# Ledger of designs, part 5: VHH binders against q9c0y8

Target 1, 316 residues: q9c0y8
Amino acid sequence: MSASHPGILHEYTERLVAFELVGKSNVTLTSNVTRSLLLFVGGLGDGLLTVPYVQELVNPLDEIGWSIVQVQTQSSYIGWGTGSLKRDDEDLHKAVDYFLHIGGADFSTRKIVLMGHSTGSQNVLYYLTQSILPNYLIAGIAQAPVSDREAAYQFNGKEKTKELVDWVKAEYLDKGLGNDVLPRSKVENFFGEVPTSANRCIDLTDVRGNDDFFSSDLSADDFAKTFGNLKEISGSTAHSQLILLMSERDEFVSPSTDKAQLLNRFRESIRPTTSNSSLSGIIPGATHNVGPKSSPEALKWLINQLITALRSFIDQ

## First folded at step 12 (VHH)

Design T16E
Fold by ESMFold2, look of step 20:
Structure T16E (fold): chain B 316 residues (1-316), chain A 121 residues (1-121)
Amino acid sequence: as target 1 above (316 residues)
Amino acid sequence: EVQLVESGGGLVQPGGSLRLSCAASGFTFSEYEMAWYRQAPGKGRELVARITSGGSTSYADSVKGRFTISRDNAKNTLYLQMNSLRPEDTAVYYCARYTVTWSGGKYYDYWGQGTLVTVSS
C-alpha cells in the first residue's frame, strides 16, 4: 500500500538526509528553536519507515513538544554491508550538530536524544563511549540491544560462524583485503543479498568484533570497557543518560538467554552510575522491532516509557 | 520442520500448458514471499516468478504473459500456471521461500526438491 507522510527533509551534511515527521501541531524544528528531538537510527537493512513503531511515536511526542527524526546514514538500507560503526558515528555526529543549531537553536535549550533500534543500539553505545562528544546529547536509548554474533550462532551455528570468521581472516584480513566484498555464495546465509566487506563481517560475527557490545558471554571486564566508559559531554562534567529497552520476545535472541539477567549485567556496568536510567526495562510481549506480532500492550508500554523519559528531560 | 514439495511437472508439447503446485508445511505460509525458480541442464538457477505475502507478483522477462504465479493461503499452496510452453522452458522447477537473515539480508532459505518440466516437439 502507498501513503504520503508530511514532514521536512533535512540535508544535515552533503547528500545525507534526515526526515522529520510532522505531528498534529504542525510545529517543526525549523519553526521553533526550543523544540527538542528524538533522533532515530534503525538497524541493519532499515531506512525510512521500516521500523513500524516510529510512525506511532509522531503524535505522542508532538504533544510534549518533541519531533521524531529518522536519520539516514551511509549505512542505511544495504549500505551497512561496507560500512562500520566508526563511519556511522561520524554521520551521526554531523546530524546531531546540524539539529542542535538549526534555526539558531543551541545546546542549552534544544534537547537531543539519540535512539537506536537493533544495531542502531550499537550506534548509541558507540556514540556515548568510544568517540568524541563535541555536542550535547542528553540521552541515548537502545531498543533491542542484541548481539549480532550470538544471533549468528543461533541461526547459522556457532561452529559455522567461527569457520567463517577464520576463513575471512585468513583469506582477506591477513592479505590486506579487509575492504573487499565477500563472495555472496559464501555468506548469503549470514548476510543475504547485501554486499558485505570482510571487515564488516568480522565486526559483526567475531568475538569482540567492533560491534560486539551485547553478547551474553562477555565478562564484566568487557562491559566495563564499554558500558562502564560513558564519556563526559564536551565542556562539561555531565554525562548522557542511557536507557536500555529489550524486547521480551525478541526472535534474534536465543530462547536460552535470560534477558532480565543480561539487562542487569549491562546496567550494573554503567559508569557513571548516575547515567543508569531507572526507565530501562523489558518491553512486555514485544518482538524485535515491536511489530504486528507483538502483544497489544507492547507498543503502548514503549510509548509510555519514551514519553516519561522525554518529559523528564524538558523539566530539568 | 519446513517442507516445500513441488508437483505437476511432466512432458508436454510446445504450446501446451502445465500447472505446478508447491505444498508448504512447517511455517506460517501466508507471511512469506514465495518464488519459482528453474534450472535447465548445464545452466544456473534462474528466477521465474515471485509473489509477496500480500499477493503482489513479478516475473522474469522470458515468461511474462505466459506464466502466472499465485497462492492459496488457506491451502498453504503456491502455484505456477505455465501456458504457451516452449522448448526453452524445459527445466527442473523449484519452489523457494524468501526470508530475512538475522542481519536483515534477504535470500531464499528453503528450496523444494524440484519437479521436472520437459517441453519437446
Scores: ipSAE 0.503, ipTM 0.791, lowest interface PAE 1.6, mean pLDDT 92
Fold by ESMFold2, look of step 13:
Structure T16E (fold): chain B 316 residues (1-316), chain A 121 residues (1-121)
Amino acid sequence: as target 1 above (316 residues)
Amino acid sequence: EVQLVESGGGLVQPGGSLRLSCAASGFTFSEYEMAWYRQAPGKGRELVARITSGGSTSYADSVKGRFTISRDNAKNTLYLQMNSLRPEDTAVYYCARYTVTWSGGKYYDYWGQGTLVTVSS
């Protein structure tokens, strides 16, 4: 159903925008008061308002002094097919820098939480593991941190995925053509209409490809390189927390995967241990994006977890 | 095994009507968006109409107001009612199943064999 949503469209760098949703208080990030923000990045195919729960977060967060902002990156909508985690991370750093320089409040007191849905969860984990974190970035939240490679195995078959990977390596990567877009007829059962580069295909579908953070067949040593490598916050004794929220009925996770066990393996790997949050969990009755096929309690549970987390980041 | 079988094509005078059917089997029909495409001689395939699993429809500009797509989920059948036919509607008409990949990309993964519609005086 079509609807209008009030908000402020920010051009945070040339050609890229972020949408700040406005709650009942009408207080915004440019108001003459201190506001903290939840910066939201969606997954493959996502853009403004495509993740259905985001609009429902606006008023609950507004009541505790938080804004929610949806970031468009070069990977939004169909742009992901020729992108990379590194390119996304560069866009996200530009967005964070922009929001530190707007409004009337002392920017040293503004806090930022980076939240990702689906492959946005890879963006969050990547952001938290590359370099010392600024004092204002106090947490990451990964909702539906699922393996793209294992989804490809589930829907296209493990052998067919391996055959695609081998073909792309031989015909493109080994020939220096990693940035070339693959023929649609060869890959449409994986990527549909989305123009997809050889490099991006490998990132998503190869064992230990650059996006391959959440596969259940990865070793503890693999997880140590990512979950075990969260960076400290500059100028603080605190560490940024990582909150992991899996969807109980996630259609992109194999029925044979024990989500609770997998979540525990991620959490056991988190270093420093002070970054491991007790607020991580499995959203009861939730589909991948907590959409309308979810149980009614799923959204309420998600909202309560987010409110609890965001309060704790200010009230520490 | 997924199968899509079109029927109802034939020869018709300009201004006439035809109703195409597509019998679907081998999948849960009610869960899928379906489409009609057509291919005129010497041309590529073009979209005619789509209908979502929930019944929402969309049409190519060239057929709006003349064609109606519908579905009967109890009979696993897709329909195209074609009114006010014109010579330029002459084509092979295909039924197609629309899907979304695990990556969110969209495409048609199964096609019928087609049914010929000829509009000629």
Scores: ipSAE 0.528, ipTM 0.808, lowest interface PAE 1.5, mean pLDDT 91
Fold by ESMFold2, fold request of step 20:
Order: C-alpha cells, then sequence, then structure tokens
Structure T16E (fold): chain B 316 residues (1-316), chain A 121 residues (1-121)
C-alpha cells in the first residue's frame, strides 16, 4: 500500500535534505526551540523510509519531546558507491549544524543524537572519533555495527575478496585511478549494479580499509584508535555517550562470530570509560534492520532502550 | 547446489506460440525475483521479462503484449508464454535468479543452460 507521512522536508545544505517526521503532538523542531532530535542515517542503499523501524519510533519519541529526522546524504541510495566516510561526515556535520539552530535553538536548549543503521554505524563512529570537525552530539547510537569486510568474506569468500583487493590496487590505485568506477562484471557479485569506485571498494573490503571499524580480527590497538578515541563535545570537557546495539539474528554476521564477546571487546575499548553506555546490548530476535522477520519482542526492546537513553539526556 | 533448467524451446512458425519452463532447485524459489533473458548469435544477452517474488512483472518493449512471465511457487517453476512469435525472437532463452549482495547491490547470480527458440518458415 502507498502511504502519506506527515513531516517537514528540510534543505539543510544546498541539494541535500532531511525529513522530520511529525508525531501526534504536531510539535516540530521549528515550532519549539527546546525540542531535541534523533538524527538517523541509514546504511548502504538506504534513503527515506527504507529502514523499517524508523516510522515506528515517531510517536514514542514525540511523547518524550524528541523528533526523529531521516537524513539524506550524497551516499544515500546508490550514491555510496562513489562516496567515502569523510564525505558522509561532512554532510552529517552540515545537518547537525542546521538542526542545532533552526527555530532559534542553540546548544544549551537542544540535544542532538546521531543514530546510524548498518554502515551508518561507521558514520557514527567516524563522527565521534575520526572527524576533524567540531562535535555537538550528546550521544551516538550504532545499530548493527557490522564489518563490511567480514560480510564480503562470508558471502564472496575470503580468498576471492583478497584477489579483488589485490587486483584493484594493482590496476587502479597504483595507477592513480582511485576515483574511477570499476567494471561492473568484475565487482557485481560484491556490489551488484551500484557504480563503485576503486577507492570505495578498498575502503569496504581491504584489511584496515577506511570503513573497517568492526571486524572481529582487529586488535586491541586497532580499537584503541577508534573506540578509544571519543572526542570532547565542542566547548566542553564532557564527551558524547556511545550506545552499541547489535542484532541477535543479523544475517550479515558470520554464524561463527560470538556477538556478545565482540560487543564486549568494542565496549572495553571505549575511552573515556564514562562514554561507555550501559544501554548497549544485543536486540533479542532482531534481523539486521529489525524488519518483519524479527521476533515480536525486537522492536519493543529497541524502543525501550532508545526511550531510556533519550530521557536521560534531557536531565543534563 | 542452485540449479535452473530451462525447457520448452523448439522450432515454431512465425505467428506461433511457445511456452518455456524453468525448473528451479537448491534454493527457496518463492523468495527470489526471477527473469528471462535471451541471446541471439553474435549479440549480447538482453532482458526479456522480470517477475518479483510478489508477482509484479516488467517486460522489454520488444515483447510487451506478446510475452507473459509467470511463476508457480508451489512447483518452483518460472514460465514464459510467448505468443505472436517473430523471426527476430530467435535466440537461446535463459532463466536467471536475481539477488541482493551483502552490500545491498542487486544482480543475477545464477543462470540456466538455456533453451533454443527458432522462429522460421
Amino acid sequence: as target 1 above (316 residues)
Amino acid sequence: EVQLVESGGGLVQPGGSLRLSCAASGFTFSEYEMAWYRQAPGKGRELVARITSGGSTSYADSVKGRFTISRDNAKNTLYLQMNSLRPEDTAVYYCARYTVTWSGGKYYDYWGQGTLVTVSS
């Protein structure tokens, strides 16, 4: 069935938009300067209304004075194939700056949380630990922080992935052609019909590629450079909170991966330790995007964790 | 092992009809979008028709109104009903499975061996 969704389409920078879904109260970020927001970024292939649980968050968040906003970046839909985490980070900072101030709000009155699904989780971690731009987020939430490289190993084979990486380096990167789109016939079993640059392929599939934050074979030293490097909130000595939410039945995580152990390894690496939220966990019965094949309890659990977290931020 | 086996090809006169079948095994057929492609000698493969897991269809312009793609999920079988056949429909017809990669990209990961359709007097 087709449906209408009431909301406000914001042009947060030239040619890029974010959609604020409006709940039952009819209160918006423009109409109330103290209203806070959860800014949502999807994963590879995602755009407006593609991640199934987002629509279900509207009214629960509205009840506690929060808007949910779906951001479109240059990487939305098929744009990711020629993008990068750095480009995404620039787009997301522009969105945060826009929403921080609309309606006459400022940092003292409006709280912003960045939530990422799937590769949007890499966006969250990049924003909080790698970005050179100022941080104004009270928290980041990473739902389904999955290794792209290990997914490629699982679905395409480890040796086939290494062969692709070696070929792309030799035929493109070593020749200064990193921005060139790879031949579809060479990469369609990894990326399908999505035009994918040599650089983007390496970012996603090479050991310690630029997206490679969540692989289970990374060392404690690797995690110290990411999870161990949370930045201060700009103009403050406080740091953002980080909440990690794995999906119990995530189809893009190898069955051999112990999710609880991996989550503990991520959390033990978080510095400062005060940023390591106790609300992190594994969503019971959830598929990757907490979709219809998830157990009935998965969505309720997710909503409860989010509401608990968001309430705690308005008391500060 | 995923297998797609086409059948029903043969020689037919212009204006005639032919029904192709594709027997699928080794996967949950009802969950996948399926397609028919064709390849004439010396030419590349071209899409003929596509059907989603939910039954929505699309067709190449050259066959609209003449060909009908369908599926029987209980029998794991894809069909192509070809009516009003023309000499330019002469080709090897392939059944293909459409899938989504771990990255969200889409492509055809398995192809049948093909069945020859010849339209001549």
Scores: ipSAE 0.514, ipTM 0.799, lowest interface PAE 1.6, mean pLDDT 93
Fold by ESMFold2, look of step 12:
Structure T16E (fold): chain B 316 residues (1-316), chain A 121 residues (1-121)
Amino acid sequence: as target 1 above (316 residues)
Amino acid sequence: EVQLVESGGGLVQPGGSLRLSCAASGFTFSEYEMAWYRQAPGKGRELVARITSGGSTSYADSVKGRFTISRDNAKNTLYLQMNSLRPEDTAVYYCARYTVTWSGGKYYDYWGQGTLVTVSS
């Protein structure tokens, strides 16, 4: 359905934008220096207004003094195919720095939470655990933290995925051609029409590739290097909190995966333990993006968890 | 098992008409965008027309105004009405299903065997 959406388009760095949706109060991040924000990053293929629940968050968050802002990165839409989590992290830090200061705000004045959907969940975990840049987030929220590698196994086959990985290593990485795009005919059943570099293919589909944070066959030692490494908030002794929200009916998670058990394994690995939010959970009846095929209660449950979390950050 | 079976091809004189059909099975047809492609001798495949699950259509410039794509979701059938045929329309015509991979990438994941259309006097 075509529609107009009231909001403010922010150019947070050279030709990259973030869209602040405006709620019923008509209060914005520029009009109120103490107003907090949920910065939202989608997954592979996503961009502005592509994740269906984001529009539904506008007024609930507005009621508690939060803006929702959808960030475009160089990886938005089809840009991810030649990108990396590191490049995304750089873009996201520029967005956070911009919003931290807009309207005269600074970190002590404004709270910022990064929420990622799907592969955006890898962006969240990377920001909080792997990035060498300063952390200014009070929390990260990962909705549908799904393994891309295990999705490839599910839909393309484990052996075929391994064969692709071996071929890309031999024909590209071993030849110093990691930045080269792969022939579409060789990879279209994995990546469709998206131009995809050899490095990006390996990041997504190799065992312990750079995006491989959520695979169920990773060890406790693997999780310790990611979930076990949450950073302090810069200029503080506090650490960011991490909230993990799996979708109960996620179509990109293998039926053989016990989601509750996997979530527990992620959570048990979180260090410091004070970063392990009790608000993590499995969204009842939700599809991957909590879309129209979800149970009617799924979106309400998600909104309630988000409101509960965001209120708690103001009341601290 | 996804299956797409084209029919309706044949020999026709310039200016004539043909209607191609594609019988679909093994998936929920109404939820997918579908397309017709063609491949002339010695050439690559080219898009002819596509139709979304909601019925919105688009056409290659070379066939606009002459060809009409349509679908009957109750019969799981895709159609291509081809009017005012020209010799350059001679090709094997393929029915294809458009889908999204697990990565969000879009492409045509299933193709029919093709049906030959020859426009010649």
Scores: ipSAE 0.528, ipTM 0.801, lowest interface PAE 1.5, mean pLDDT 93

Design T16E
Fold by OpenDDE, look of step 13:
Structure T16E (fold): chain B 316 residues (1-316), chain A 121 residues (1-121)
Amino acid sequence: as target 1 above (316 residues)
Amino acid sequence: EVQLVESGGGLVQPGGSLRLSCAASGFTFSEYEMAWYRQAPGKGRELVARITSGGSTSYADSVKGRFTISRDNAKNTLYLQMNSLRPEDTAVYYCARYTVTWSGGKYYDYWGQGTLVTVSS
């Protein structure tokens, strides 16, 4: 990984920035109103240049007329501990609006795809299905969509997780203290040094919590409420495409989970059915973030899938 | 079972030196960041030094230039070389393992029982 990357830092709203990574062509979103945009949002703990494969996408995307932008939200780095998907969605809408219009562009000239990594996948699905405001996105890409609840089960134990949830509900939520930050000494084995609110704890670790999209123990009815409810594209009767890209060696998914079967369950739940992309799949040999412990072919596979997807969107 | 066992503490005169050891077992030592903490009587526990799995080190300002943290991965042992000791260095010294949670947050999940260092004339 390179220590630096050339680009443009944008303030897309007050006190929040996004970094446009500039490719070899030096074409930017400002210099070309028809330039297409892949807007990238990371997972828990992520910020700018924290996901290793993002820098590797810049030139391949540039060659086909796409820019990639990394978004910093209020949830970036340690901000997620006191955040919510709703708050994230608000930030992302501001980012989309900003980049839609810079350089004099509008929804008729610039295509935007939202890509999320890890918990960013919840953001993508939330944006496409539960957004309050109209979206300008033509597609969403969820890379490494994993259950935070089941990750907690795997790392901390199912029973201990349930004990945590019960304790937080009794001591905080039932008393109207959902916005209070939990004592680090009580929850650091789940959240480390990250200040975490009672509400956020429940969102991430409770059954059918606000962030519980990708758990393997959810029912078809549960998936229908999320995957089954993709909204129309603003100004069109068309629906956004949803692409799901799971990592084959994702360390946050239980070894007992059949990833292929789980992916199929997700895909089968997507409505309308036309939004279910044939490009969804499992990244071969990939760890969670397609990092250095991944197989050499993993990154290449991801790049090729993205290029194929993005080309298809321009032709539509 | 993860275990951390400190040794090497004792009584030493001001200006003297002491080397602490922490024997680690029950996990892949080389993959973890490790740290030394200390707690003086009537005071809170404070970070003294840390060392990443890659060997990068950092120190508290109060011990910088006098203490050296190091590790021997082959022996599963963490060390703290303490030189130019001062009475204010008197404390129980603890070895700790640093880890990352599923959420990306970090914390020290295992501690030793500690070893007492007394600096007195």
Scores: ipSAE 0.703, ipTM 0.920, lowest interface PAE 0.5, mean pLDDT 95
Fold by OpenDDE, look of step 14:
Structure T16E (fold): chain B 316 residues (1-316), chain A 121 residues (1-121)
Amino acid sequence: as target 1 above (316 residues)
Amino acid sequence: EVQLVESGGGLVQPGGSLRLSCAASGFTFSEYEMAWYRQAPGKGRELVARITSGGSTSYADSVKGRFTISRDNAKNTLYLQMNSLRPEDTAVYYCARYTVTWSGGKYYDYWGQGTLVTVSS
C-alpha cells in the first residue's frame, strides 16, 4: 500500500537529492550539529523507499540519535544501466560532503556511515578502497553483498554470460564504443528494459570487471586489492570499519555456495585487520532485501545489529 | 519446461467476437504477469493487453473498451475476449510471460507460437 513518510528533501547537488527520513523525535540533521547519519544507497533498480526494511530503521535509529538518509544518485532506478561505480562514488562524495556540513557541522561533530544494499555494497567497497577522493566515513556497511556476475551465471547460465561478455568486448569495447547502449533485443534477458551501456555490461558480468568484488571464484589476491586495501579516513591515520551483512536466503547467491565460508573469506581479507568488524554476519532467514518472504526474525536481527554498530561508532 | 500455447483464433466478420486462450504450463502461473501481443502483416509486434499477477489490467488504446484480458489461475490459462472486431485487428496474437532479471530489469522471457485472427467480410 502507498503511504506518506515525513522527512526532509535535501538538494545535495544542483540536480540530485537525498531524503532524510524523520523519526518520532523530529530531530533532524539541520537542527542538530552532532546528529549522525546512516547514508543509504540501494542496488540496481533502487531509488527512494524501494528497499523494504529502510522505513523500519527510522525510529530505532532515531532513538539512538541517528538519522537515516536515502541518497538519490544518477544511477537510481534505471540510471544504473549507463552508470559506473566511479560516477556513483562521485555522487556519494558530494552527498557526504553536504551532510557533513549542513547545520554547521563537520567531520569532528557528525559521523557518517554509508550503508549499501546489494549493488550498493559495491559502492561501499569502492568508496573505502578504490576511490581517489577523500574518505570521510567512520564505517561502511555492505548489506547483501552479492556477485552480479554469479547472479548472471545463476539466472542466465555461465556459458551464455560468457558469450555476452565476449560479444560486447568484440563489438563495442574493442571498437571504442563502450559508452554505446546495447540493443535491448540482444541483452534484455540480462537487463530487461533498462538501457545498458557496453561498459556497464562488462563491469557487471565480466570476470574481474569493475564491479566484481564478491564473486566466490575470486582469489585471495583479488580480495587483497579490494577488502585488503581500505583507505585511511581523511585527516587521520584511522581507518573505517567495514561491516558485511549477508542474507541467509539470498536468492542471488547459488545454493551451492557456502555463505558462511564466503563471508569469512571476505572478512579475512580486510586490511587493516582493525577494520574487520566483529558485527559482520549472516542475517538469519533473510532474503536478499530482507523482504516479505524473509523470516519474521530477520528484520529484527538486522535492526539490532545496526543499532549495536551505530552506538559503537559514537563511542569512538 | 515452460510452455505457452495459444488457441481460439480464426476467421470472423467485422463486428464479431472471438475469445483467445493461452494455456500455460511448466511454471507457477499465478505469480507472473502475462500479456497479449499481436503482429499484423508487415507491422511490428505490439502490446494489446497485460494483466499483473494481482489482476490489474491495461490495454492498448486501439483495443480499449473492446478487448478484455483475464486469467484463471486454477486452470493456468490466460484469456483475451475480443468484441467488436475490426479488419485492423487482423494479426497473429501471442501470449507472453513477463519476468524480472537478476538485475531487476523486466522482460518477456517466453512466448507462445501465436494464433491467427482474421477479421474480414
Scores: ipSAE 0.735, ipTM 0.924, lowest interface PAE 0.5, mean pLDDT 96
Fold by OpenDDE, fold request of step 20:
Order: sequence, then C-alpha cells, then structure tokens
Structure T16E (fold): chain B 316 residues (1-316), chain A 121 residues (1-121)
Amino acid sequence: as target 1 above (316 residues)
Amino acid sequence: EVQLVESGGGLVQPGGSLRLSCAASGFTFSEYEMAWYRQAPGKGRELVARITSGGSTSYADSVKGRFTISRDNAKNTLYLQMNSLRPEDTAVYYCARYTVTWSGGKYYDYWGQGTLVTVSS
C-alpha cells in the first residue's frame, strides 16, 4: 500500500531534486542553519523512497538534529544504465553545495554525511577518494557495500561475465563506441530492461572497472588506491570519517565470502587511519537493503549505529 | 532445473474457448511473476497477460475481457482461460517467468516451448 510522507522537495539543480523528509519536530534545513543532514543516495534502480529503511530513520535522526535527504541524481531509477560514477559525483557535489548553504548555513554550522546504499557505496568512496572536486563531507557511510562485479559472477556466472566484458570491449570500447547502448537482447540477463551503455557495463562488470571498489579478489594495492586515499576536507587538513556497514545476510555477497574478513580488509586499508571509524561493522540479520526479510533487530542496530555516528560529528 | 511446459492448445472455432496450462518446476513458483506471450505467424512475440506473485493481473488490450490469467501456487501451474476466441488469436502461446537481475533490471529468463492455438472455422 502506498503512503504519504511529509517533506520538502528541493531543486538542488535546474533539473534535479532531492527530498528532505521532515520529522516530528518539523525542523528543516531551510529554517535552521544548525540543522545537519544525512544525504542519502541509493543503488542501482533506486530513487526516492525505494530503500525501505530510509523512512524509519526520519524521526530518530530528527531527534538528534539531523535531516535525512534523499537525492535524485541522473542515475536514479533506470538512469544508472547510462551513467557513471563521475557523473554521479558531479550531481552529488551539486547537492552537497546546495544543502550546505540553504537557509544561510555553511560548513561551520551544518554538517553533511553522505550515505550510500549498495552501489551508492561506490559513490561515497568515489566522492571521498577519487573525485577531483572538493570534499565537503564530514563523513561517508557505505551501507551494504557490495561488488557489482561479484554479484554478476554470482548471478550470471564468472565465465559468462567475462564473456560479456570481452565482447563489449571488442565490439564497442575498442571502436570508440563506449556511449552506445547495448542491445537488450544480448545483455538483458545482466541488466534487464535498463538501457545500459557499453561503458557502464564495463564499469560494473570488469576487473578493476571504475566501480570496482569492493570486490574480494582485489589486492591490497587496489584498496590502497581507493580506501587508502581519502581526501582532505576542503579548506582543512582534516579528513572525513568513513563508516562501512555490511549486511550480514546480503544476498548479493557470495555465501562463501567471509564478510567479517572482507570488511576488515577494507578497514585496514583506510588512510589516514583516523578516518577508519570504529563504528564500521556488520548489520546483524540484515538483508542487502535491511528489508522486511531482515531480522527485526537489524534495523534497530542500523539506527543506533547511525545515531552514534551522527552525534559524534556534531560534537566535532 | 527450471522448466515450463505449456499445454491445452488446439483447434477451436471462432467464439470457442480454451484453457491453457503451464506447469512449472525447478523453482519456487509462488515467488515469481509469470506471463503468457503469443506469437502469431509472421508477427513478433507479444505480451498477452501477466500475473504478479501477489496475484495482480494485467492484459493486452486485444484480449482484455476475453482472457483470464490465473495461477495455482499449490500446483505450480499458470493458467490462461481464453474465451470468445477469434481467428486473430491464432498463435503459439508461451509461458514465461519474470525475474530480477542482480542489477535490479527485470526480464523473462525462462520460456516454455509453447502450445499452438488455432482459431478457424
């Protein structure tokens, strides 16, 4: 059943919007310069209110002076098929800039934490480590950071994925046709009805593709180039905190993968070490999106971790 | 192994009725959206009807009011009741399973072999 949610729709660009969910206090980013926000970006296929736990965060965050804002990027819904992390990053930076200043706020009065779900985690990491644009986040949170490549391995098979990659490289990338959309009849088993460009296909499914942050077969050197390369916050020598929250029952992670070990590998790679948050962990009993098939305790755990983290950022 | 097997096709006169069945095996039938497609001679395959795992149905305009898609999860069977059949309904009818990819995209990943329905006087 459909539901209504109170909030404010923000035009953070001429064509893109973000939805601020308003909690019980009715305090908004527009009306309070000291209000901070959790900027939320979903994964592939996500848009507004597509991640179940988001609405459950509204009031808990509201109580501690934080708004949750869901950002719509060009990649939202089916837009990801022709997108890129770079494009996403540009959109996110525009959103961050908008929300940092709306209501007369600035970095001294308002903090922004970028939280990514699923492939949104790549956005978080990209923003903090790879982006050529300035960093204005006090922290990034990657919820359910999973390898899309390894998901493809799991769902479609490793060999089939390699065949896809090889084919796309040969028939498109090598010919300078990276922006072409792949024939649905050839790739629907990977991407369904979503129009997917050759470049995007490679980003998601190739070894060390642009989106390849979280694959278990990556080396320490690979992680050093990403996790190990957190950027300074613009105008400061300080670095953002990075919190990694994996789902214990993530259906997109192979059952053979030791999630705890993998998480540790990520964490150990984080530089500077001060950015490696002690709040990183595994959401107990949680499916990928902490959805209805999750343990009842999963959501509570997530909320508590977020509250703890967000409180700490305001006190800094 | 996932398997879909259609049955119930045949020759009928205009205005007649047929009931097609699709026997599903090798997967949890109740969790999947299912659909009927048809392909007429010289034409492309077209959606006839679909039914979600929750039982919500939709139909092509050409068959709306005449065809009914249903499912029996206990029997792992999909049905298509076809009433008031017309010559233009002549086609091979296919049962298909609808699924979600790892990327969130959706597609029909398994198809039956089809059953022929011929409507002729």
Scores: ipSAE 0.793, ipTM 0.941, lowest interface PAE 0.4, mean pLDDT 96
Fold by OpenDDE, look of step 12:
Structure T16E (fold): chain B 316 residues (1-316), chain A 121 residues (1-121)
Amino acid sequence: as target 1 above (316 residues)
Amino acid sequence: EVQLVESGGGLVQPGGSLRLSCAASGFTFSEYEMAWYRQAPGKGRELVARITSGGSTSYADSVKGRFTISRDNAKNTLYLQMNSLRPEDTAVYYCARYTVTWSGGKYYDYWGQGTLVTVSS
């Protein structure tokens, strides 16, 4: 059902915006009160208020002095089809920079946590590990980190996915046409109506593609190159915390996949070890986006985990 | 196996009415958005009407007020009531299932074989 939400629309770049949802206290990031920020980025297809649980976080976070902001990047909605993690990272850094300097709080006191849903989890990992730009996050939260490649295997078939990859490489990448958009008639069973570039297709569906962080068939060495390489926080020797929250009933993860084991493999790869948060876990009864088909306790569990995490960061 | 089977097509006079049916099987019908398309001779396939899993409907401008899309989830059947038919409504009518890919993109993944509707005096 349609609803109105009070908030502040922030222009954090010339053409991009982020929406701060305002809680019951009516305190905002522009207030002369110290307030920290949960910066939220969705996955493929997401934009403002497309992830159901986001609006449910507003008041709980507000009560503990945290604002929640949904950021729109160039990849929002259908923009991901021609995007990249690198492009997303640039947008996110601009958002972080904007929010570090807005309001009465100094960047030295305001804490920022980046929370990603679904493919937003790749954004979180990329920011913390591969970005060439400085890290200003006290923590990253990857909610429902799933392999897009393995999702393709599940939905379209492993062999069909490989055929797609081979075709795109031969017909586009090998010819220097990586930026060309693939014909919808050839790839709509993978990407629907979303215009998708050859490069983006490969990023999402190729083995060890640019977005291949969370596939279960990756080796320890692969995880070491990602989870094992968290960057220092800019101006400090400290590292960000990384919290991984998988959904127990994630429809994009194969039923044959042991989620607990996979989560442990991710966690064990995190370096430095001090960045491996004990708050990582599996959201009980949760579908991918903790949506209406989730168990009633799923959202409550998520909220409690977030509150616990965010409180701990204020004391640091 | 997913299957869509259209029926109800035929010859009708201008101003007449027809009711098309699409029998669905092999999937949970109630969870999917469904649509009717048509293809006239020498023309491309065009959307006629769609209905969400929740029952919300939309229509092409050319059929608004004349056609009604509906569904019976208990019978796994999609319907298209066509009133005030015109010669320009002559086409093969197809039912289609609308689905979401793993990437969030949407497309019609299954189509029926179609049923011919001919409006002629």
Scores: ipSAE 0.740, ipTM 0.929, lowest interface PAE 0.5, mean pLDDT 96

